# VH-VL binders against q8ixk2r445to577, part 23

Target 1, 133 residues: q8ixk2r445to577
Amino acid sequence: FFGMLQNKGLTDYCFDYNPPDENQIVGHQVILYLCHGMGQNQFFEYTSQKEIRYNTHQPEGCIAVEAGMDTLIMHLCEETAPENQKFILQEDGSLFHEQSKKCVQAARKESSDSFVPLLRDCTNSDHQKWFFK

## First folded at step 1 (VH-VL)

Design t10 (framework fv_traxivitug)
Fold by ESMFold2-Fast, scan of step 1:
Structure t10 (fold): chain C 133 residues (1-133), chain A 123 residues (1-123), chain B 107 residues (1-107)
Amino acid sequence: as target 1 above (133 residues)
Amino acid sequence: QVQLVESGGTLVQPGGSLRLSCAASGFTFSSYWMTWVRQAPGKGLEWVANIKQDGSEKYYVDSVRGRFTISRDNAKNSLFLQMNSLRPEDTAVYFCARHPGIAAAGTRYFDLWGQGTLVTVSS
Amino acid sequence: QSVLTQPPSVSVAPGKTARITCGGDNIGSKSVHWYQQKPGQAPILVVYDDSDRPSGIPERFSGSNSGNTATLTISRVEAGDEADYYCQVWDSSSDVVFGGGTKVTVL
């Protein structure tokens, strides 16, 4: 699968990655932003290794979650996907991070209209359901 | 610093009119949806009306539709509620509140509230 | 959808856990928010988006939401937690909907 990764509950928002420096694509948090339909910073690929790849810049980035954290961070992709970069996209739309046993949820930043994907306990919430557009 | 202050509440005869104001400070007022919520004495919270950031969309609870009008003036950081054809059942403390978030997504919560202003509708 | 049901009152001893339920048809598919209101004061947001907590709200406050019931849990209850608590959702048909409120008494 590939395209814009959109939330079922937060229907106008897509995964977005727009680091301040184009020459350093790793280390920054993945955000949610209004879906614009143009790909670019919202274009992601779901791979056979269960990675969510950001292919807009080279080298390619892969979304990861570090142990003990709940934020999704961009890391460099590896030849063999490490466990912290594996997300299982289930038939119901849940995006399950096996290493943490948690699901990706669309969440608001405190006191803000800004949204980010975060790891949360798995529920049947539409905010935890994702699809490629 | 970040605050909402309501004013305008008073005693009004049934059938009368009243305009409430809410003054915002310490944040970018024009970036938020704004809401009026009321609470009758000794009763629970009841949503009344909300208005989009630019004033282009307005929504009302059924019991006030056609009688109340929500409006805003972003240049003055102010929210208003014009109340016409007032009924005794409209007696309540009226709170203004802001909500972050996207109306289209279907989620609204209120992270900042004013202190409220009391409207009494009685003969 | 258009109605949220809360118990009118909950009594809890200091240091124990209070659980306040909010019932609604398929409420687990919606985002539930919780407010605390003390006499003569404006409501304060204590939990939003089912389980997230605003800064300044103690970790003793937590939320969950699944199926037809959302729950606000207050652990290690203190006298200062005595208040009315309201749940709230958004619905496309009703817009903002509040529960009837639950009076928490700390005895």
Scores: ipSAE 0.000, ipTM 0.559, lowest interface PAE 13.8, mean pLDDT 85

Design t11 (framework fv_traxivitug)
Fold by ESMFold2-Fast, scan of step 1:
Structure t11 (fold): chain C 133 residues (1-133), chain A 124 residues (1-124), chain B 107 residues (1-107)
Amino acid sequence: as target 1 above (133 residues)
Amino acid sequence: QVQLVESGGTLVQPGGSLRLSCAASGFTFSSYWMTWVRQAPGKGLEWVANIKQDGSEKYYVDSVRGRFTISRDNAKNSLFLQMNSLRPEDTAVYFCARDRGYSYGPYYYGMDVWGQGTLVTVSS
Amino acid sequence: QSVLTQPPSVSVAPGKTARITCGGDNIGSKSVHWYQQKPGQAPILVVYDDSDRPSGIPERFSGSNSGNTATLTISRVEAGDEADYYCQVWDSSSDVVFGGGTKVTVL
């Protein structure tokens, strides 16, 4: 699967990655932003290794969560996906991060209208349901 | 590598017209919103206008609306600002800048590439 | 239309930390970008989307944004950091809005 990874609860919001420039595509947080339909910064691929890949820039980025953290960070993709880069997209739309046993949730930054994807305990909230468009 | 170069700034009489150009190189020009920002001598930065990737949407600061027209030619990697009915208050260095994100929508990601600026002086 | 308020000037000693504030109603709900401008030069983006840095910008530059105040923090200040600094947001009324600028002097 590939396309824009959209939230069921925040229907106007998609995964978005806006790196500083082509020389610094890795190490920054994945955000949520208004879905624009252009692909580019919102175009992701879900792979058979359970990676969420960002292919707009080279080298390819893969979304990861570092141990003990709850934020989604862009890392370099590896030939064999490490555990911190594996997300199970379940039939109900949840994105389950295997290593942490938590689900990706659309969450509001405190004191802000901005949203970011964060790891949270799994619930049936629509804010934890995602689909490719 | 990635570069924006403005040209066209000169001395113009009040009520006159002038067209500024901005030449882009080193990136896919057609994928970005573009903007004009000006700075009056000794003053701060002021946004003037921006234009969507395909030219279909344009926004202007109130003080120039109806007098200035932003346009682009994606085949030539060029951005333009047509300035009519110029006033002394329009005297400024005019910068062209790239909205850093590749996304489009009603919001902008900040400006990561700037030209050197071109000085427009409106005086008798 | 939003108005962004910055202090006109900030003085800081070499090696110390400079903090530049950008005040605006509900600015924490907006993405804030910061620019550095030296005399006779074009602005340079130093922080975007509240806290991210472009390639080539040293880690001494950081940003935060919450409530009614965004802050650019420059740690371990160097003489070369002397410049005017501007905050910027996109206002939903179709305007890009800049703060008035803060002159940072390293004494």
Scores: ipSAE 0.000, ipTM 0.541, lowest interface PAE 14.0, mean pLDDT 84

Design t12 (framework fv_traxivitug)
Fold by ESMFold2-Fast, scan of step 1:
Structure t12 (fold): chain C 133 residues (1-133), chain A 122 residues (1-122), chain B 107 residues (1-107)
Amino acid sequence: as target 1 above (133 residues)
Amino acid sequence: QVQLVESGGTLVQPGGSLRLSCAASGFTFSSYWMTWVRQAPGKGLEWVANIKQDGSEKYYVDSVRGRFTISRDNAKNSLFLQMNSLRPEDTAVYFCATYYDILTGYKYFDYWGQGTLVTVSS
Amino acid sequence: QSVLTQPPSVSVAPGKTARITCGGDNIGSKSVHWYQQKPGQAPILVVYDDSDRPSGIPERFSGSNSGNTATLTISRVEAGDEADYYCQVWDSSSDVVFGGGTKVTVL
């Protein structure tokens, strides 16, 4: 699978990655933004290794969640995917983070007017359902 | 591809009426609040009116309250602004813009139309 | 109703940094959004939620917000950055407030 990773509950919002500096492709938070259909910062690939890859820049980035954290951060991809970079896209659209046993949910950024994907306890909420467009 | 296209702007005499339309495509129109923002020639941006996703709530800037009516038709993906008792100070380019506020977390205007010019003059 | 104050104009040399301020009482407790508008065109969102950038906006654009002043910073300014810039806040669920705008001129 590849394309724009869209949320079922927060309709028309997609995974988006726009790092604050072109020289620092990794280390920043993944956000949600209105799907524009242009690919670019919203184009992701789901790999056979259970990675969510960001291939618009070199070197390639892979989404990860650090132990004890709930934010999705861009890291460098590795030859063998580490556990913190593995997400299981389930039949019901849930995006399950293997290491934490939590699900990716569309959520409001605290005290702001924007949205971000965060790890939350798995529920049957449409805000935890994702699909490639 | 998200698009907002305004229409209806023209020359109108003071005291006259005019209806503006905004045609939306490329997104789920019924899930978004819609806004009209205007800009007088050589001046800055001024918010005019907001309408909730289902049309149940409408808000206006004081200077147009009682004269302008915002409405929407979700089946046709269309936004409207009925302008009555027009004044020379209503002369402006009128922009259609959208924001997403179902969870009260998204309140910025990421999509704008190109605008339609309304001139109120004798 | 909140009032947002912007300088009417800012001049900057190519390759230098432009800083556009947006003053408002306790604006640091609000989310500030910034728009770029070129002559004859619709505004384009360049910074939202104080410091975040939309997809496709170059990293040269950045924002900050604290106390009574929010700032839009444009580094390594290019001729194509000449435009009017507006700050915007929500002071209630229904109220939208724009700053008066700042004309950035690249000399």
Scores: ipSAE 0.000, ipTM 0.567, lowest interface PAE 12.3, mean pLDDT 85

Design t13 (framework fv_traxivitug)
Fold by ESMFold2-Fast, scan of step 1:
Structure t13 (fold): chain C 133 residues (1-133), chain A 121 residues (1-121), chain B 107 residues (1-107)
Amino acid sequence: as target 1 above (133 residues)
Amino acid sequence: QVQLVESGGTLVQPGGSLRLSCAASGFTFSSYWMTWVRQAPGKGLEWVANIKQDGSEKYYVDSVRGRFTISRDNAKNSLFLQMNSLRPEDTAVYFCARNPLRFLEYPFDYWGQGTLVTVSS
Amino acid sequence: QSVLTQPPSVSVAPGKTARITCGGDNIGSKSVHWYQQKPGQAPILVVYDDSDRPSGIPERFSGSNSGNTATLTISRVEAGDEADYYCQVWDSSSDVVFGGGTKVTVL
């Protein structure tokens, strides 16, 4: 699947990657931002290896979660996807992170008016359901 | 550190007026939406009114619109509720609470202990 | 006018799990917040944005929200959890809407 990865519960928000440092395109947190329908920073690819890829025409970034963390970080893609980069997009729209056994949820960034995707215990919440638009 | 303290609740006759105050401390008051929530004896919570950080937007529950006025004084870190034409059904404990941003549906993360308003003859 | 429906009471034994439901049309599309209120005290926020906890709230408090029902779950219930619990959403027509409250008794 390709496109804007939109949240079912937080209906106007999409996965967005816009790192502040243009000299380092990986290592920063993935955010949620108002869906603009133009692709660019909001264009992601879900692969057969269960990766969520960014920037398919330049160096390939893959979303990952480090052990013990709950934030989604952009890392370099590898020839064989490591476990921390594997997300199972389930039929109900939940996005299950295999290594942690947790689900991706649309959540508020601490002490701010911004939203981010975070790992949380899996529930049937619409804030944990995602689809490509 | 964050504290909200309500005052002004008392016994008032039907048709009377009363002004409630809420004193805020321990945070930047001018950066928060503020709200009044009431609770009738033995009943649940009912939202009354919201006010934007700078006082430019105010929202009310239908039953109090035209009778109650929410206001704030950011220089004094104070929130107010002017209640006119009071009715027996306005009898309740009135709480003030803060909310970082109404537009993004933030929760009410801190509440005061409330002040009791009794409207009776 | 949007209405949130909660059961008036829930009884639970110490150490067991209490589940408090909040029913509302398409509530799964909204951010649900939960407040705990003990007698004579102000409400305190225990769960926000469906499932997140404020600093200082024990991990045994959790939440979910899907379709027409949001649920507050209290695991390994303690006597100190006895309180009234309220769900709350923001609604375009009513601004702030609270559920009717659920009295949790630990027996």
Scores: ipSAE 0.014, ipTM 0.652, lowest interface PAE 6.6, mean pLDDT 87

Design t14 (framework fv_traxivitug)
Fold by ESMFold2-Fast, scan of step 1:
Structure t14 (fold): chain C 133 residues (1-133), chain A 124 residues (1-124), chain B 107 residues (1-107)
Amino acid sequence: as target 1 above (133 residues)
Amino acid sequence: QVQLVESGGTLVQPGGSLRLSCAASGFTFSSYWMTWVRQAPGKGLEWVANIKQDGSEKYYVDSVRGRFTISRDNAKNSLFLQMNSLRPEDTAVYFCARDLPYYDSSGHPLFDYWGQGTLVTVSS
Amino acid sequence: QSVLTQPPSVSVAPGKTARITCGGDNIGSKSVHWYQQKPGQAPILVVYDDSDRPSGIPERFSGSNSGNTATLTISRVEAGDEADYYCQVWDSSSDVVFGGGTKVTVL
């Protein structure tokens, strides 16, 4: 699959990656933002290696979660996907992070209008359900 | 520095009317849903009413529908609650609170900043 | 309309853990928010969207929500945590619903 990765619960929001420097796509947190339908910073690819790739720039970025962390950050893609970059998109829409055994949840940042995807214990919440638009 | 300041609470006789005001500062008032929540002496919190950013949508708890009217003036950063046909059971501290910038299926009402409240007493 | 059930009171010793439950039919499918209210003061938001904390709220406060029960957990309780705690959800049939509140007493 590829396209805009939208949240079922937080209905108007999509995965978004907007690094401050377009020449460096690595090291920054993935956010959620209003879906705009223009692709670019909201265009992701889900691969057969279970990666979520940001491929609008070279080199390609892959979403990862470091051990002990709950934030999704952009790393460089590897020839063989490491465990911290693998997400299983399940039939119910859950994005299961294999290494941590947790699910990606849409969450508010500091009770503000800023939203981010975070790793949380897996539940049946609509905030943990995702689909490609 | 978000600040909400309520005013207008006083002693009113049953059947009377009263208008509460809430003055907002420290944020873009016109971008947020706003709410009134009340608390009777010694009792819990009870939601009263919500109003959308532009005033186009308003929601009320059943017990006040038709008697209370929520409104806002975005040019003055002010929220209002017009209370008519007041009853003794309307006696409460009325809080003004900031709600979400908008609602969606997962953006359920959330009150992140509250004023200190204004006491309305309905008694003879 | 939906009803949220909280225990009326919880007693806990300093340094121990307090757990406040909020029961509701299929509450695990809803977003639960928690408010702390000290005597004579306005409520403050302590946990939102089941498990997240606003800036400035100590990490001792945490939440969970699954099935028919949401829980607010206060670890390493301090005297300053004495307060009433309210859970809150939104329901399309009943709009905004608050629990009855739980008085936490630190002995």
Scores: ipSAE 0.000, ipTM 0.560, lowest interface PAE 11.8, mean pLDDT 85

Design t15 (framework fv_traxivitug)
Fold by ESMFold2-Fast, scan of step 1:
Structure t15 (fold): chain C 133 residues (1-133), chain A 121 residues (1-121), chain B 107 residues (1-107)
Amino acid sequence: as target 1 above (133 residues)
Amino acid sequence: QVQLVESGGTLVQPGGSLRLSCAASGFTFSNYWMTWVRQAPGKGLEWVANIKQDGSKKYYVDSVRGRFTISRDNAKNSLFLQMNSLRPEDTAVYFCARGKYSSSWYRFDYWGQGTLVTVSS
Amino acid sequence: QSVLTQPPSVSVAPGKTARITCGGDNIGSKSVHWYQQKPGQAPILVVYYDSDRPSGIPERFSGSNSGNTATLTISRVEAGDEADYYCQVWDSSSDHVFGGGTKVTVL
């Protein structure tokens, strides 16, 4: 399914991808921002291959986490999803990154009052619970 | 490559009218909010007006409301600013800028080089 | 409705760090964007969403935003960084607010 991916704990915040240019949609960090209901930078698709796809621009982007890192970055989607791009959206709302065995959590961005999704040890925190709106 | 080119700036008498144009290329014009920002000689940047993708929403700074009208023609990739009842304090370089909008933020990611409007006798 | 306060000027030696502040009530709860303008040229976006950079902007440009102060930091300053710098936020009245600008001089 698809839509705006909203956080249960930070109830007004959604996944947001705001690349510098429409001509360079990969290589930047995914952020959290106030849900605006406009789609665009906040519109994502969860696929049967366990990908979180960004379809607003071409080529399509897929959220990934590099080995040893905890930040979510935008990569190019591949015909066969690599392990670093696979997330399991569970019934309780947790978003589990299978390769790292960690969960996506809404967290403060360093040096600002802004928020970003980061990989953290899985807990029952509402900051680790996500749903499509 | 994104390009914005302003035109129409000239010397105008106080009380006169002038229409500025901005020609856009290198992106899908109809997908973006568009903005006019001005800068008086030796002064800072001042936002003037915004227009939504389809022209349905328009916003103006108080000092120009009722005198200036922002409009766009998506078929021609063009943005316009109709300026009426011009005053000496409207003297400025007028920049066309592309807007990215959310309900909680708005930024100007690309700018044209500007066109100078001088209002003087 | 908000007023953004910037120092009129900042002087910095080459290779050192310049810090340009942008003061505003509860500015830490807003997204701050920064623009660089060189004489006779259009402004360019150098930092957006408090600390993110557009493509082509060197990593020595960074930003932060907390409480009542946002800061643009330029590390390892070069002569080519001489310019006016403007902060900008969008307020709840749909009125776009620019700071007064800071002239950065590299000497």
Scores: ipSAE 0.005, ipTM 0.626, lowest interface PAE 10.3, mean pLDDT 85

Design t16 (framework fv_traxivitug)
Fold by ESMFold2-Fast, scan of step 1:
Structure t16 (fold): chain C 133 residues (1-133), chain A 121 residues (1-121), chain B 107 residues (1-107)
Amino acid sequence: as target 1 above (133 residues)
Amino acid sequence: QVQLVESGGTLVQPGGSLRLSCAASGFTFSNYWMTWVRQAPGKGLEWVANIKQDGSKKYYVDSVRGRFTISRDNAKNSLFLQMNSLRPEDTAVYFCARVRGYSYGKYFDYWGQGTLVTVSS
Amino acid sequence: QSVLTQPPSVSVAPGKTARITCGGDNIGSKSVHWYQQKPGQAPILVVYYDSDRPSGIPERFSGSNSGNTATLTISRVEAGDEADYYCQVWDSSSDHVFGGGTKVTVL
């Protein structure tokens, strides 16, 4: 699967990654932003290795979650995907992070009008359901 | 300054083999996908092959698949195209180019001057 | 398989506007890039992502992309703009696809 990764509950929002420096794409947080239909910073690929790849800039990035954290950040992809970069996209749209045993949820960033994908206990909420457009 | 310099183009017999090289300088070579694009005399541009930053993914136009192999040596800032079972229709100037852009909207921002491959008896 | 159709040639007088079209089924859903090639030289990127311009390319070069047609527009044409122009997209079935090229002659 590839395309814009959109939330079922927060219906106008897509995964978005816009690093401030093209030569420094690692370490910044993945955000949610209004889906614009133009790909680019919202274009992701779900791989057979269970990675969510940001192929929209070079070098290629892979979404990861550091141990003990709940935010999704951009790492460099590795030859063998490490456990913190593996997400199971289930048929019901749930995006399950194997290492933490939690699901990706669309959430409001505290004290702001911004939204971000965060790891939360798995529920049947539409805010935890994702699909590619 | 970004610079790409191709070499290796020459006259070869049909069925022969040839290896092209591209020397890169002025940028961090290992951070970019790289491509080969060719142009037959008096004709338009035709994409030939792409290679990912780490060499793990390689893509080819159908007409060369199984005959050509793209590779890279990041320690030497070099890109290669191994061409086997050459045909007269492979006669072209071969350009090395740097790939930029987002995912499936990728473009080529810097090109080498090209190296001419002639396949003829 | 995507096929990009360009007119083989366009003639334009100095100071006038040249328009080079690139036709493709639903090309407006793709990102179109444009290259200029002068005789004996390597291609140079002149427009990328439909309408963005690299540093060093004059403002006279602009682009658009909608529906089934992308267009490269060269305003206030100069003799030095005489060249072959190629459009290019990425397509899942064909990877990178180039148009056949348009020879722009400044009369």
Scores: ipSAE 0.000, ipTM 0.537, lowest interface PAE 14.4, mean pLDDT 85

Design t17 (framework fv_traxivitug)
Fold by ESMFold2-Fast, scan of step 1:
Structure t17 (fold): chain C 133 residues (1-133), chain A 120 residues (1-120), chain B 107 residues (1-107)
Amino acid sequence: as target 1 above (133 residues)
Amino acid sequence: QVQLVESGGTLVQPGGSLRLSCAASGFTFSNYWMTWVRQAPGKGLEWVANIKQDGSKKYYVDSVRGRFTISRDNAKNSLFLQMNSLRPEDTAVYFCARSIAARPNYFDYWGQGTLVTVSS
Amino acid sequence: QSVLTQPPSVSVAPGKTARITCGGDNIGSKSVHWYQQKPGQAPILVVYYDSDRPSGIPERFSGSNSGNTATLTISRVEAGDEADYYCQVWDSSSDHVFGGGTKVTVL
């Protein structure tokens, strides 16, 4: 699958990666932003290795979650995907992070009108359901 | 504390050019998306253009694309709108507005506006 | 392209409730923001993200958004609430879109 990764519950919002410094593509948090339909910073690829890849820059970025954290961070992709970069996109739209055994949820960033994807205990909430548009 | 002050509005002939300025104070200007919104006399609000914090992304309403250019100078806390090939239908009060820090979703503070009249 | 439809005017008696609608195709899936503008003044934000209020805006102002209609509700209306009200969305297909505005008259 590839395209804009949109949230079912937070209907207008898509995965978005727009780092503040173009010379430091890795290490920044993945955010949610209003879906614009133009690809670019919202274009992601779900691979057979269960990676969520950001292909607009070289080298390619892969979404990962650091040990003990709940935020999704952009890392460098590896030839063999490490466990912290593996997400299972389930039939019901849930995005399950294998290493932590948690699900990706659309959430409001604290005291802000910004939104981010965070790891949370898995529920049947539409805020934890994602699809490629 | 947040202040936005527009200037540069005047009478200009059709086909002419004009540059509007917006002076910002009371906040870290370089952390915010900035926008221009206009309002024709007796009419409603119309979004014109917005610009990302570092100037890397610029968006325009279709009717001004190619004629207007939005820019900013973060060292001077200033926002600009260069208007070329002006038409009578561009006559409006032009407001400078601040969007939220991360996203241009809405406008939390506005200036008082500057009137541009395009007429022969 | 997205178009937001507002009634041109709404009349309300002091102390009663004013309801201003903003119609748009599938607007309930979008985030709606509302502005108040008094004659000769700049607009001010009164409701954002459908139902949140900025600091300093009275609790009498509230919002909702579902289906094809978003609504700004002003309860216990005061003479000072007389103004033009605009709804606004950011739409990926058209960027920022404002409604035509509703003149609220307190009589």
Scores: ipSAE 0.000, ipTM 0.522, lowest interface PAE 15.4, mean pLDDT 84

Design t18 (framework fv_traxivitug)
Fold by ESMFold2-Fast, scan of step 1:
Structure t18 (fold): chain C 133 residues (1-133), chain A 121 residues (1-121), chain B 107 residues (1-107)
Amino acid sequence: as target 1 above (133 residues)
Amino acid sequence: QVQLVESGGTLVQPGGSLRLSCAASGFTFSNYWMTWVRQAPGKGLEWVANIKQDGSKKYYVDSVRGRFTISRDNAKNSLFLQMNSLRPEDTAVYFCARTHYRGYSYAFDIWGQGTLVTVSS
Amino acid sequence: QSVLTQPPSVSVAPGKTARITCGGDNIGSKSVHWYQQKPGQAPILVVYYDSDRPSGIPERFSGSNSGNTATLTISRVEAGDEADYYCQVWDSSSDHVFGGGTKVTVL
């Protein structure tokens, strides 16, 4: 699977990675933005290792969540995916993060009118349902 | 010194084929998305196609999809545009350009001098 | 699809300020890039990401972007600034969108 990763509940919002420039591609938070259908910043690939790859740049970025954190951060991909970079895309559209036992949910960023994907306890909320467009 | 040099532009009959080349130097070619932009005589700039660093992803403007193929050879620092089923409306100067991206947007920071393609009987 | 509107031409006296506008619905929410093209030459990037300037571009070039209008401002205009100027936005209605271009004439 590859393409724009869209939220079922927060209609018209997609995963988006907005790095400051190509020399600072890693270490920033993944955000949600209106789906524009043009790829690049919104183009992600779900791999057989259960990674969500941002492959617009070389070396490729992989979405990760550090232990004890709830935010999705861009890290460098590894030859063998570490546990903090593994997300199980379930049949119902849930993105389950193996290491934390939590699900990715579309949420409003504190002190801002922006939206971000955050780890939350798993529910049947449409804000936790994702699909590739 | 960063340079992009296009070649291959010539006169072609409608329905014909042509391959354009772009030679890159002075930067790590394999680190950049690359693009082709064209400009018809007396007209403005029009984006044609872009290609990911490793060649795995390619995007085209609707009017050329299925007729044009963008490709690259990172070992030779070269970008290509294979143009098939050429139409008079494809007559333009074709520029290769390096893509700089940030956030939700991208710009073209380095341009070649262009190569003229004329499609006429 | 999304159209970027530029005036066809702008005339300015040497030493004065030229302003080239780029109109588009809610363009202030997008990043705007500006290119200079002299006859027979390739475009060069003069302002990107609304107001940033690439290395080698004089500080006389500046940009702004808010609401429905982005503006390229050329202060203390010189004869060598005569060129066509294009705005560019990567918009959801197209892969890349260029404005129609503005010819700047320095008298």
Scores: ipSAE 0.000, ipTM 0.544, lowest interface PAE 12.9, mean pLDDT 85

